# VHH binders against Profilin-1 (pfn-1): the designs that were tried, part 31

Target 1, 132 residues: Profilin-1 (pfn-1), of Caenorhabditis elegans (q9xw16)
Amino acid sequence: MSGWNAYIDTMTAAAPSIKRCAIVGAADGSVWARTEADNVFKASEEELKTFVALFNDVTQVPAKGADIEGVHYVVPRTEESLIFGKKENTGFFAVKTKSAVLIAVYEGPNEVAAQVRKAVESMQTYLNNAGY
Short names: E, the ipSAE of ESMFold2; O, the ipSAE of OpenDDE; V2, 0.75 times the mean of E and O plus 0.25 times the DockQ between their complexes.

## First folded at step 1 (VHH)

Design p8 (from p1, 16 letters changed; framework vhh_7pa5_2)
Fold by ESMFold2-Fast, scan of step 1:
Structure p8 (fold): chain B 132 residues (1-132), chain A 127 residues (1-127)
Amino acid sequence: as target 1 above (132 residues)
Amino acid sequence: QVQLVESGGGMVQPGGSLRLSCAASGFTFSSYAMSWVRRAPGKGPEWVSTISGSGGSTSYADSVKGRFTISRDNAKNTLYLQMNSLKPEDTALYYCAKEDSSGWYFEDLSTDAFDIWGQGTQVTVSS
């Protein structure tokens, strides 16, 4: 598990507007790593299991939205391996790899969102290339 | 390379209809929201309509609501705009635009958030 913390540290360094993030198993939502201390990612096992199951059919997600850390987000659209949402000035990006789902929660305007998305997609590419 | 090729414009009388098409290539079409943007002579670009990657969500400018319908065929990498009850004020060069991944991530849009690669298709509504 210690090795996985380095990846979330890399993402938060690349996009400082990420408030909380996690790397979870794509099959079951099990947490591999998450932000801790002042930025602890507070999602239950049941919520994460429900969330990763959304990637089984992303086309249905905009109609229902998504829940992360007990917060309901409007999902305006999805992409093949990307779910993202907003609630007021808060948003998230979640990307699926072969074995993992990366979730990053941020606060800020669209310019900040673009930086967060780039950081998350860069890590997605890296993990896919590493076989995860 | 990303390419967007618009077609289907022409000259029609007020109250007429036209169907615009946009053939997309060079990216995973179904993964991106697509928009129609228009530019009238002497004016800046005006956002017209957006459709989500799946086609499940659509949005329209107030000036075209109830008259225009955006749709897409992801199997054919093609975006459409059905324009009914056309008015002289709809006269413009129409462009299709792919979501700018560096800027726009939500259905609430500004026209400066889009990458526009096509030459556009001219729509003229005149008696």
Scores: ipSAE 0.000, ipTM 0.108, lowest interface PAE 14.9, mean pLDDT 79

Design p9 (from p1, 17 letters changed; framework vhh_7pa5_2)
Fold by ESMFold2-Fast, scan of step 1:
Structure p9 (fold): chain B 132 residues (1-132), chain A 127 residues (1-127)
Amino acid sequence: as target 1 above (132 residues)
Amino acid sequence: QVQLVESGGGMVQPGGSLRLSCAASGFTFSSYAMSWVRRAPGKGPEWVSTISGSGGSTSYADSVKGRFTISRDNAKNTLYLQMNSLKPEDTALYYCATDYDILTGEEWSPDYGMDVWGQGTQVTVSS
């Protein structure tokens, strides 16, 4: 098991409604760790490179939305280091740290979205404090 | 205070059309995504449609795709739902809401996981 996979495991344990997630490099979208097998995070390298570039100016994202795993999400608003989206009964939260972007895709009722956000933001804080 | 006031509902025959409006006040309207949610007799709440703050992105429940169109006028702080080809199954009380309330969880409602800001507007489709 790589060290980065332990962080994936921690997030999915904290919020079981996370269906797929990944930790990618903030500069290039390179995958450091992701869910696998039946829960495989299936975004392409080109899609992830495009996605992490959105953090260069998050204020433009609500106008166009965001694409993850070939799915287009409505992005209602953004915060400095947070992009989140919704499409029907699915959604995602993505947060940027110094060196990484964490992406969590979830399914379930709206109560679940709050739990997923907390799990992702807790990991963001932890990784920033660890120098990532 | 945030206020959302729905209007435009009424009675219509199957195949007819209605346009719903939601007048928003008390917040920076263009900064928040807006949604339409409905509650049909004998059923739980159902999400219908969402539009991003800028209006550049929209999404729809499968049951309404191709028939309903969500739009907004940020200069007038107004959200719209154009409903075409109405079916008896569309009979419901319609509410507008912000995605902010859903996502924060602070003002979560057991009815849909969002705080419903208003009385809603009744749509009845019958022959």
Scores: ipSAE 0.000, ipTM 0.172, lowest interface PAE 12.1, mean pLDDT 80

Design x1 (framework vhh_gocatamig_d2)
Fold by OpenDDE, second read of step 2:
Structure x1 (fold): chain B 132 residues (1-132), chain A 126 residues (1-126)
Amino acid sequence: as target 1 above (132 residues)
Amino acid sequence: EVQLVESGGGLVQPGGSLTLSCAASGFTFSSYALAWYRQAPGKKRELVAGITSGGSTVYMDSVKGRFTISRDNAKNSVYLQMNSLRAEDTAVYYCAAGDTSPEELLRQYLEGYDYWGQGTLVTVSS
């Protein structure tokens, strides 16, 4: 287990609606850590490479949407370091740090989204302060 | 850039007809539910009609049988055909888009919509 697994545990503990999550390299989508076992994060490296590249121009993402784990999500809007998507009663939040992208996939009504966002943004802040 | 632009509003006599159009751009239109809302002076914004990405429709009771919502994904447009217009239909009509189910549309949850147009005024008067 990598030290990065601790950060996965922190995010999932902070937002129970998070079902799967991953920490990947911002440059190439390489997986640093991810949920496993019954909640395994299933995105391929090729898919993640494409996903992290979305942060190169977030303004275009709403027109295209985003794919995670073979699922296509609509992306209502983006911020410079934030991409979030929706698909029925599921969604995701992805935030970019200096060197990583944090991805959290959640299930539940829209009300749970705020907690998920808070969890990933908190981790984003922590990692940024740590130089990552 | 996301954009919703309404058109077709204007002055019409009671019993008349009007077709509103909303042209969308900047998002995956076919994946979104679309809705028409309206707001009269001094009143709350209310759902008039909605259509899901799958084509299911909902209507407020007062417009059933008179109004028809439809969408054209190829043109990224949603329409509201309004027949037998009444004075009480006078309002600013807004186009909205969101990833929502028919049940969510019925809830008239404004926060559930991701995009809104600037509105078009419909005035029904003799």
Scores: ipSAE 0.321, ipTM 0.683, lowest interface PAE 1.5, mean pLDDT 93
Fold by ESMFold2-Fast, scan of step 1:
Structure x1 (fold): chain B 132 residues (1-132), chain A 126 residues (1-126)
Amino acid sequence: as target 1 above (132 residues)
Amino acid sequence: EVQLVESGGGLVQPGGSLTLSCAASGFTFSSYALAWYRQAPGKKRELVAGITSGGSTVYMDSVKGRFTISRDNAKNSVYLQMNSLRAEDTAVYYCAAGDTSPEELLRQYLEGYDYWGQGTLVTVSS
């Protein structure tokens, strides 16, 4: 078992509206850990490689959106290390650290989005501090 | 026995400088990440700066460009050079050390760092 799997559990415990999430390598989109079983994160390796490359120039992302798990999300805006998107009652937050990208897919109204963002950004800060 | 001992705190005028030092013992220093946290009265303890075993650094936004964290593995020490100090920098500053394995990083995230110093007071005032 990967030690990174416990990070998935921590993020989902901090924000229960997270339905699926993953930690992937920032350079190549390789999966370090992801939710499994009934909450399996279904993105392909090629989709993840494309997704993490979006962080090379986040300013281009709002024009084309982003694809996660075969679902096309509208990306209203980006920040240097943050991409987030919405599709009806589903959304995601993705943050880049030095070595990783954390992706959390949630379901629920806009009120839960702030809790999910806080959980993902908290983990981003911690991992950056640890050199990841 | 693991120990972290901070020094270098004191009273300084706004715009002044201080260097904080943290001397570590009881673990393989070169393999650990080190961090400086601070806590002002009535506020949460917050991360100021961190440095990995490989030398990568991270800083809180309000101190970027003013503070520099560094380490000296030969001396088992980590330093925080603080320039252009402001009244808002007044706090007790703590040194912390953490194992960077994924399992230990997660535990430290949830429970805090296992290894903390006693703290050193920095007061920025006229």
Scores: ipSAE 0.072, ipTM 0.534, lowest interface PAE 4.7, mean pLDDT 86

Design x2 (from p1, 15 letters changed; framework vhh_7pa5_2)
Fold by ESMFold2-Fast, scan of step 1:
Structure x2 (fold): chain B 132 residues (1-132), chain A 127 residues (1-127)
Amino acid sequence: as target 1 above (132 residues)
Amino acid sequence: QVQLVESGGGMVQPGGSLRLSCAASGFTFSSYAMSWVRRAPGKGPEWVSTISGSGGSTSYADSVKGRFTISRDNAKNTLYLQMNSLKPEDTALYYCAKGSDTPEELWKSYLESFDYWGQGTQVTVSS
């Protein structure tokens, strides 16, 4: 429905280990774009509303963890605009911009995680500079 | 050469307060997250709190939320832990730990994701 699908495509091209991702509204978790079909990002609107609210006080997240697509992730720590977690061979990075939250779920070892984080943070920088 | 030196520990009664300090040297302090970790007698290590390099984000273990405050002074290369409403359960050796922003180091357990532990400072809370 929007040109936001191009940003999803850009992130997945930059880091092929991203299995599923989404761009959602920071205020309400409304989906702007997400991966679909065989790589559908499965989070419900209610789960996403809960997830984006974590950015209102990231200091509470490491003690509780975070839920994405019905999966509970251990969050070792947070940064001001970054929540990330790990569960065995899967993980996620979520970053907040002025008006959006980008969520990328990946599979692979720690070396792969570094590539995913760079792709997500590069998009965060781009969107912030574009006023989003 | 990375060096971390903890201080400020001591003996206090329940309900008391202490402020721990960690003097850091040998690295660009503002570029790294820093943490406090503690080890109580007869127990394994427990992560207590973390602060980002800029100081813009903090996180706390459930056992200390609302009572402890982590902070840093990047101009002085010093990390702090303000401990209020101390309980006997807070009795432990407290360590300062240098974190990393690399995903590789952060995929270890909380206690294993940090490069350097100081020598620790003892906190004893007893009536």
Scores: ipSAE 0.000, ipTM 0.087, lowest interface PAE 19.8, mean pLDDT 79

## First folded at step 3 (VHH)

Design a12 (from a1 with G100P; framework vhh_4orz_3; at its last look DockQ between E and O 0.83; V2 from the best seeds 0.00; counts 0 for: pae E 8.3 > 2)
Fold by ESMFold2, look of step 5:
Structure a12 (fold): chain B 132 residues (1-132), chain A 124 residues (1-124)
Amino acid sequence: as target 1 above (132 residues)
Amino acid sequence: EVQLVESGGGLVQAGGSLRLFCAASGFTFSDYAMAWLRQAPGKRREWVALISTAGDTDYADSVKDRFTISRDNAKNTVSLQMNSLKPEDTAIYFCAADYPSWFDESLTYEYDYWGQGTQVTVSS
């Protein structure tokens, strides 16, 4: 589709600890692009619709946590356009742009998180500047 | 002055129970997620349990169903109820505050504040 796959490749190249990621529509969670083949991002349509709705009021997310690919993550706190979740030696970062939500699931200790966050926030800035 | 003070450790027989407490002072406790970690002799520190600012929890698989983390924001305390204890649970247990300082460009991400630890020893 529309060349969105190139952005997936950019994020995974920038932060190798990202194991799976996706770009989904902010309004409905529809998948615009995702990692495929050996590292398929496997969230269901229903799960993604619920997930992107968390950005409607991020202040409630620490009470609920977040589910991605059938895994429950504790969300320690949130920022206006960013949600991160933790579970054991894994986690996710999700950022919202004007039209989309970028989701990156990573593996590794807390030290890895900075690289993953930079990758998704760089793409967030790029897409926002491009009108998405 | 920031302090996290663990208490409630001790010697207990396998199958027994123990409740750890962590008293926090010197920071805005309700702004922080809180965690328990443990370190067995000769091993790296491992995560045990996490509780968000609003009370959502998660546990290491090895303690799930046996341990319960809870917090009381009015008293600035976090606790860990440990049931069905095993010799493998023997460790120094640490209370930690988890503010998102790991979002900066630091190469080392640690919890912002740590207690001194309390020893838990589970026998036979």
Scores: ipSAE 0.012, ipTM 0.418, lowest interface PAE 8.3, mean pLDDT 83
Fold by OpenDDE, second read of step 4:
Parts: sequence; structure tokens; C-alpha cells
Structure a12 (fold): chain B 132 residues (1-132), chain A 124 residues (1-124)
Amino acid sequence: as target 1 above (132 residues)
Amino acid sequence: EVQLVESGGGLVQAGGSLRLFCAASGFTFSDYAMAWLRQAPGKRREWVALISTAGDTDYADSVKDRFTISRDNAKNTVSLQMNSLKPEDTAIYFCAADYPSWFDESLTYEYDYWGQGTQVTVSS
């Protein structure tokens, strides 16, 4: 297990509603770590490349939405380093660090989203402070 | 004063159509994603449709391909075209401004604003 896998474990432990999670390179979408086994993160390399590129111009993302693991999500709004999507009883949070994008796909009602956001943003802060 | 006012509800036979409207005022409409939710008697409120600030849409599986959400930022309105209505679509329909409050310190995911709702009744 790489050091990045530990960060996956930290996020999933912090937010039980996270079903799948990945840490990918912000530049090219390469997978550094991801949930595996029963909760394998299934996004393809090509899809992740496209996804991380959304952060190049987040203002356009609400018009197009975002695709993760072959599922299309409406993106209600974005921030410079935050993209989140909604679908019925599911959604995702994606945050950008200096060199990575953290993606967490969750299942549950809107009430669980706050915990998911906190988990990924906490990791974002940690990684940014660590220079990543 | 923030207001969301729904209209267009009523009684319709199964297979029929209705178009709901929501008129928004008192806030910057274009900054908010808009949603329709519904609540049937004795059931929890459920998400029906969502439209982003830029017009991307999604729907609950139960209404997909039957309902269409749209918005007009110039008029501060959001609408829900409901076709092929079923008895199970009977509910109070609410218009909501989907600006999740988890951007604030409360870390909640509540809709910022919603209307009083409009009754939709579909008879068999």
C-alpha cells in the first residue's frame, strides 16, 4: 500500500457515506490511489483526464456537468478548487490541491454531503500544507 | 423579501400532463441551481429534478423521460413539465433554490429557499 492509499482510508473513515474515492494527478488524471475491492473506483484514465481538466475553467462546468465512472452528474455550482455534483441519492465532491485532485463519490441524502465535504476538504488542507 | 411561488398544480387523470411554474424574487436567481421536490402524504420529501445555473438537468429515476425541468433567468422562473402522469406522482410539489448551506459554517445541505408548494393530484 502506497502512502496515498492511507489518505484514501482516512477520507473513507471520516465519511462513511463515501462509497468510492480516488486521488489523482491534477495535471493528467493519473491514479495515485483509489478505493478497491468491493468499492473499486472505476473511472477510466481517459475519463479522469477529462475530469481534472474541468478545473482549468470551473465556470463552464455547470453547463456541461461532470462524468465520473460513466455516470453523469449535474454540477449545481463550482468554486476555484471545488467541483461537486448531484444525482438522485448520490453525488461527488472533488477538490484540487497543488498537484492532485481528490474525488469522493457518496451515496445518501443531502444530509450526508456535509460530512463528505468536510472529509475531502480536510484532506485537501493537509495535502496542501504538505506541499502536494 | 425572498419568495418562491409555485403554480400550475391541480387534478389530472393518469396519462395526463401538467406544467408547474415557480416565480422567484428577492434573490439573485441566476446564482442558484433550482430544484423541484415533492412530498406525498405520509412520505418523506423527495428530490424530483435539478437544473444547474447554466441549464444542465437531471431527474429522479421515477420521473425520468416524463418530466422536464427548465429555467428562464430573464424572468426568474423555473418550470416543470410533467407528462404521462401517474397516481404515484400525487404530491405537493415544491420549488427550491438549491444553494447548499454547507458553504457556510453550519455545514448543512439544506435548500436556501423554497415555496409553499402546489398540489398535484393524479387520479387513476
Scores: ipSAE 0.667, ipTM 0.855, lowest interface PAE 0.7, mean pLDDT 90
Fold by ESMFold2-Fast, scan of step 3:
Structure a12 (fold): chain B 132 residues (1-132), chain A 124 residues (1-124)
Amino acid sequence: as target 1 above (132 residues)
Amino acid sequence: EVQLVESGGGLVQAGGSLRLFCAASGFTFSDYAMAWLRQAPGKRREWVALISTAGDTDYADSVKDRFTISRDNAKNTVSLQMNSLKPEDTAIYFCAADYPSWFDESLTYEYDYWGQGTQVTVSS
């Protein structure tokens, strides 16, 4: 079994509104683990490389937004290691660790967004403490 | 008091263009994302376009590449340029304002303030 898939399972169990998610390399966007089958995370290698590069200067992101799985999300604001966006009833949270970027795409109203953010930030803390 | 006042609607032939305007007053316009939604006869309201506080734009698939949303913070105005109009674009068009969450959540797409709407009728 892939060890990184256990972290995907942990995040989706903590926040069932997560529809698709992935753990990718912070330097290049290479996929370490992602949701599969009917919930497959459908981002190209090129898109992920572009996405992780957004963390090099998050202050520019609100003016241009972010693209994930070919969907454009408006990003209302950013924090140093957090990018999030929304499009109607869908949204995402992405956080950067020392070596990885965690991306979670969810569906649902604002009441579920806080739960998704908490799950992603908890995993960010865990991975940083583990040296990733 | 808070007001959003739409203008620019009317009757136009298929393939034509219209520009809608929304004048905002009574709140800090630059702190709000602005949107256009529409309601066709007998249908529920649907979202059409959004412009964020930073100027990024988003569109429903049905209007992408035909409509352009823009804002003028000095004039407290948001506008919608509608090109290549189709009969299925016939609807009452509403201006709406959405305050982004600064704490726990992103843009809601649930709007804090609404205008009364302006009618757009596209003839075949």
Scores: ipSAE 0.508, ipTM 0.762, lowest interface PAE 1.8, mean pLDDT 88
ESMFold2 (binder alone), look of step 5: mean pLDDT 83; pTM 0.838
OpenDDE, look of step 5: ipSAE 0.612; ipTM 0.837

Design a2 (from o44 with R27F E31S A33D S52G; framework vhh_4orz_3)
Fold by ESMFold2-Fast, scan of step 3:
Structure a2 (fold): chain B 132 residues (1-132), chain A 124 residues (1-124)
Amino acid sequence: as target 1 above (132 residues)
Amino acid sequence: EVQLVESGGGLVQAGGSLRLFCAASGFTFSSYDMAWLRQAPGKRREWVALIGTAGDTDYADSVKDRFTISRDNAKNTVSLQMNSLKPEDTAIYFCAADYGSWFDESLTYEYDYWGQGTQVTVSS
């Protein structure tokens, strides 16, 4: 029941500045795993469905930004499988794999963003190689 | 050698206007997203405005409807028009450029190149 939770634990251990994160289905935004309790990832399934659809054409995202947990983030740029955003002292990195989207919300200065991105991209590579 | 050089900063009264410029050299300017960020004393860097390679723009809520970012690819410049300035806009303003490198050796993955900054002071 908690198989995907191990990947959540791995990401949060690799980058302590991650406050909340989730692994969701790329097709529909369905939650496979997310942080819970004091670190609960609060996005609705409707919001996540809208968010994962952004990966169908990432080039449109910088002009519009992205919403996660009811917070509007400015998206400075995108890559084919990467959307990242900022809002003051908070930010996120989201990456698409073959069948999943990984979303990590972090808090902290720009100095910690690099570690969060590295953790998320490492997990993306691992899951793609595992066929997900 | 890559350089981003800001200019146009200075002292202005609340309600006034300033235009900042950033001159870029040493890279293919038209292939980079350009951004302005600011840092007030004792605070972290705050993203202000972005202009993409296609001319798409985005702004932080704190400056929306007051600031306008633009670029001139023929002159390798990006500018920030700042209207209705407030004392809370007082900060060092930085120009930044980003192509999408997956390997970051500096402060953040978000920007490949940074300028040294230009001081903006808004008095009440």
Scores: ipSAE 0.000, ipTM 0.126, lowest interface PAE 15.0, mean pLDDT 81

Design a27 (framework vhh_4orz_3)
Fold by ESMFold2-Fast, scan of step 3:
Formats: C-alpha cells, structure tokens, sequence
Structure a27 (fold): chain B 132 residues (1-132), chain A 123 residues (1-123)
C-alpha cells in the first residue's frame, strides 16, 4: 500500500546516510515500498526473494555473504533478526519483523553504520509492536 | 617475503589495558583490510576487530566499547587498544590481512597471518 512509503521517508530522515532502502515482504521479498528517483533501490524481484530466504537460517550467511543490488557483501556475522554486510566503504543493514524485511544501504565509515543500524532497529521495533 | 609481526602482548590484571601492534612488510599495506583474531586455549579462533582500507571499523560484540582498532599506513602498522580487560580476553592474538575485502569470521580465509602474541589477564 501507498502508506508504506511514509516509513521509507521516516527512515531516510532519521539516518541521512542511507543511500537507498526498501521494505519488502518477509515471505516472498515483494516490494511494499522503496526509495525512488535518484535514490532508487535497484534489487530485482528474484534477488529479493533469495535475500529474504536468508532469514530462515542466518547462521549460514557469513560463510557465503549476501547479494543486494548486484553487489556481493561480506557478512562478518549475523543475529537472529539482523543481517549486515560490508563492502569497503559501503554496507547494509537488514532486519526482519513479523511480516516484513527492512533493508537499508549506506555509504560511509562505521560511525555512520551505527546511526543506520539504530534507525532500522527503531523501525523494526515500531512495526513489530504494530503487528507487522 | 611477506611478514606480519605482532607485539605488545603480556600479563595484565583484570581491568587493565594493553596495546597490541602489528608491523607489516612485503606487501602494499594500504591495499589490505586488517583484522585482529584471537584463540583461547582449547577453543576455535574468533574474530575480534577489523579495519577496512578506508579506515572503517567493526568489532565483535564481546569486545565492543572496550577495544579500538586503528591503522597507520605511513608506518605499515595496525594497532589494537584493549581497555577494561577481563580474564576471558586471555588468548593468543593474531593480526591478519586480506586484499581489498572485509573479513568473514566464519571462514578465516585470510591472505596473510602473523604468528600471534600472548595476552594473559589474571583474575
């Protein structure tokens, strides 16, 4: 629904270093909302389906990494509802809620990464409490 | 000949601090991400800190807010400042280098490894 774009706007405002982000369905990777225009989130439907399936067993992810927008990221470790990756000065945080996965791609040092993580975890908590 | 040589290890009381150094030679240091890993007696090696070619850092949860990794490309050195040391930090500490990438703590597939330096934290 169009209402989901408001959450994209909220995350981007909370962490300006987010370059691109999306909210996708946890079951199938279907896009509910994403950044657009100059900041369009470019992941294919097939890639997102593969990506959200990683949350079925996050312990396997560090051994193989993760692909987002055609970029292969090294995943140094995972948590039960969090996957994050690094590729030099670029990275991502992805968190799973009851029915959604939030993905934020950022650029910058780990001080920036900490800000982005807090923004996505805050939204994760909000959506879980709202039943999503 | 490629070498990574660790120094700065030793015996310290719980709550104390140590600074480890790793001197690199035989390769273009600035092209490599650098990491510190540790291995306690009878346990597997675990990743504790990394620093990218651009200077971005990351830490294992067990050492976050206590350890700080830094690099000096002019001196081909990576350092690990260890504060608020605990007995469970007792381990051999290794530096490792990987070309152009971040380290994966589960694979441990690094291009170059040091010999390690012993850190012992008494109760």
Amino acid sequence: as target 1 above (132 residues)
Amino acid sequence: EVQLVESGGGLVQAGGSLRLFCAASGFTFSDYAMAWLRQAPGKRREWVALISTAGDTDYADSVKDRFTISRDNAKNTVSLQMNSLKPEDTAIYFCAADYGSWFDSLTYEYDYWGQGTQVTVSS
Scores: ipSAE 0.000, ipTM 0.109, lowest interface PAE 16.5, mean pLDDT 82

Design a28 (framework vhh_4orz_3)
Fold by ESMFold2-Fast, scan of step 3:
Structure a28 (fold): chain B 132 residues (1-132), chain A 125 residues (1-125)
Amino acid sequence: as target 1 above (132 residues)
Amino acid sequence: EVQLVESGGGLVQAGGSLRLFCAASGFTFSDYAMAWLRQAPGKRREWVALISTAGDTDYADSVKDRFTISRDNAKNTVSLQMNSLKPEDTAIYFCAADYGSWFDESLTSYEYDYWGQGTQVTVSS
């Protein structure tokens, strides 16, 4: 739905270092909204279904890492509703809400990683409060 | 206010030992990997030792078996035990914090989240 694109726009405005992002269904990884065109979020349906299933037991993720857009990320640790990973100068933050998973891929140094995490967690709080 | 404050530097003879300390404040220390880097006169900063949030360690080849990094999350400190010191170890030693719990030796000092002011280590002979 086009309505969900407004949340993508809000996150990218809050953290310009986000290169690509998506909002997907927590149960199945179905895409609700994503960045498009030159910054299209490229994860396949199969990859997203596998990724959102990681939230069923986040404690297993640091041992295996996570794959997003065909890129394998090292996952240093997880929190109950947060998975984040890093690969060289790139990384991601993924958070789970009641019914959605938000994924933001960024590029840049650690100070921009902190900005991206804040933007993603703020949106997580907003969507949870809105019943999503 | 975020601060990293180094201590323990000084003058020591070759073959001697020093222990450096870094006291952290103003951030959630347990969420950050900690590192020691050094800069010798006329040279670039180089990574020396890293410790993850879980306590996993890694060392530059030049200091392996001589230096030991450790952390104390209850006291918000990271330390570097330096044994068998050589004149080539003479440098300003910096404490740095990097958000996340893994090693990233590819990062330069400019890419770390927080830096200390440095402490001078001089090894004679």
Scores: ipSAE 0.000, ipTM 0.117, lowest interface PAE 15.0, mean pLDDT 80

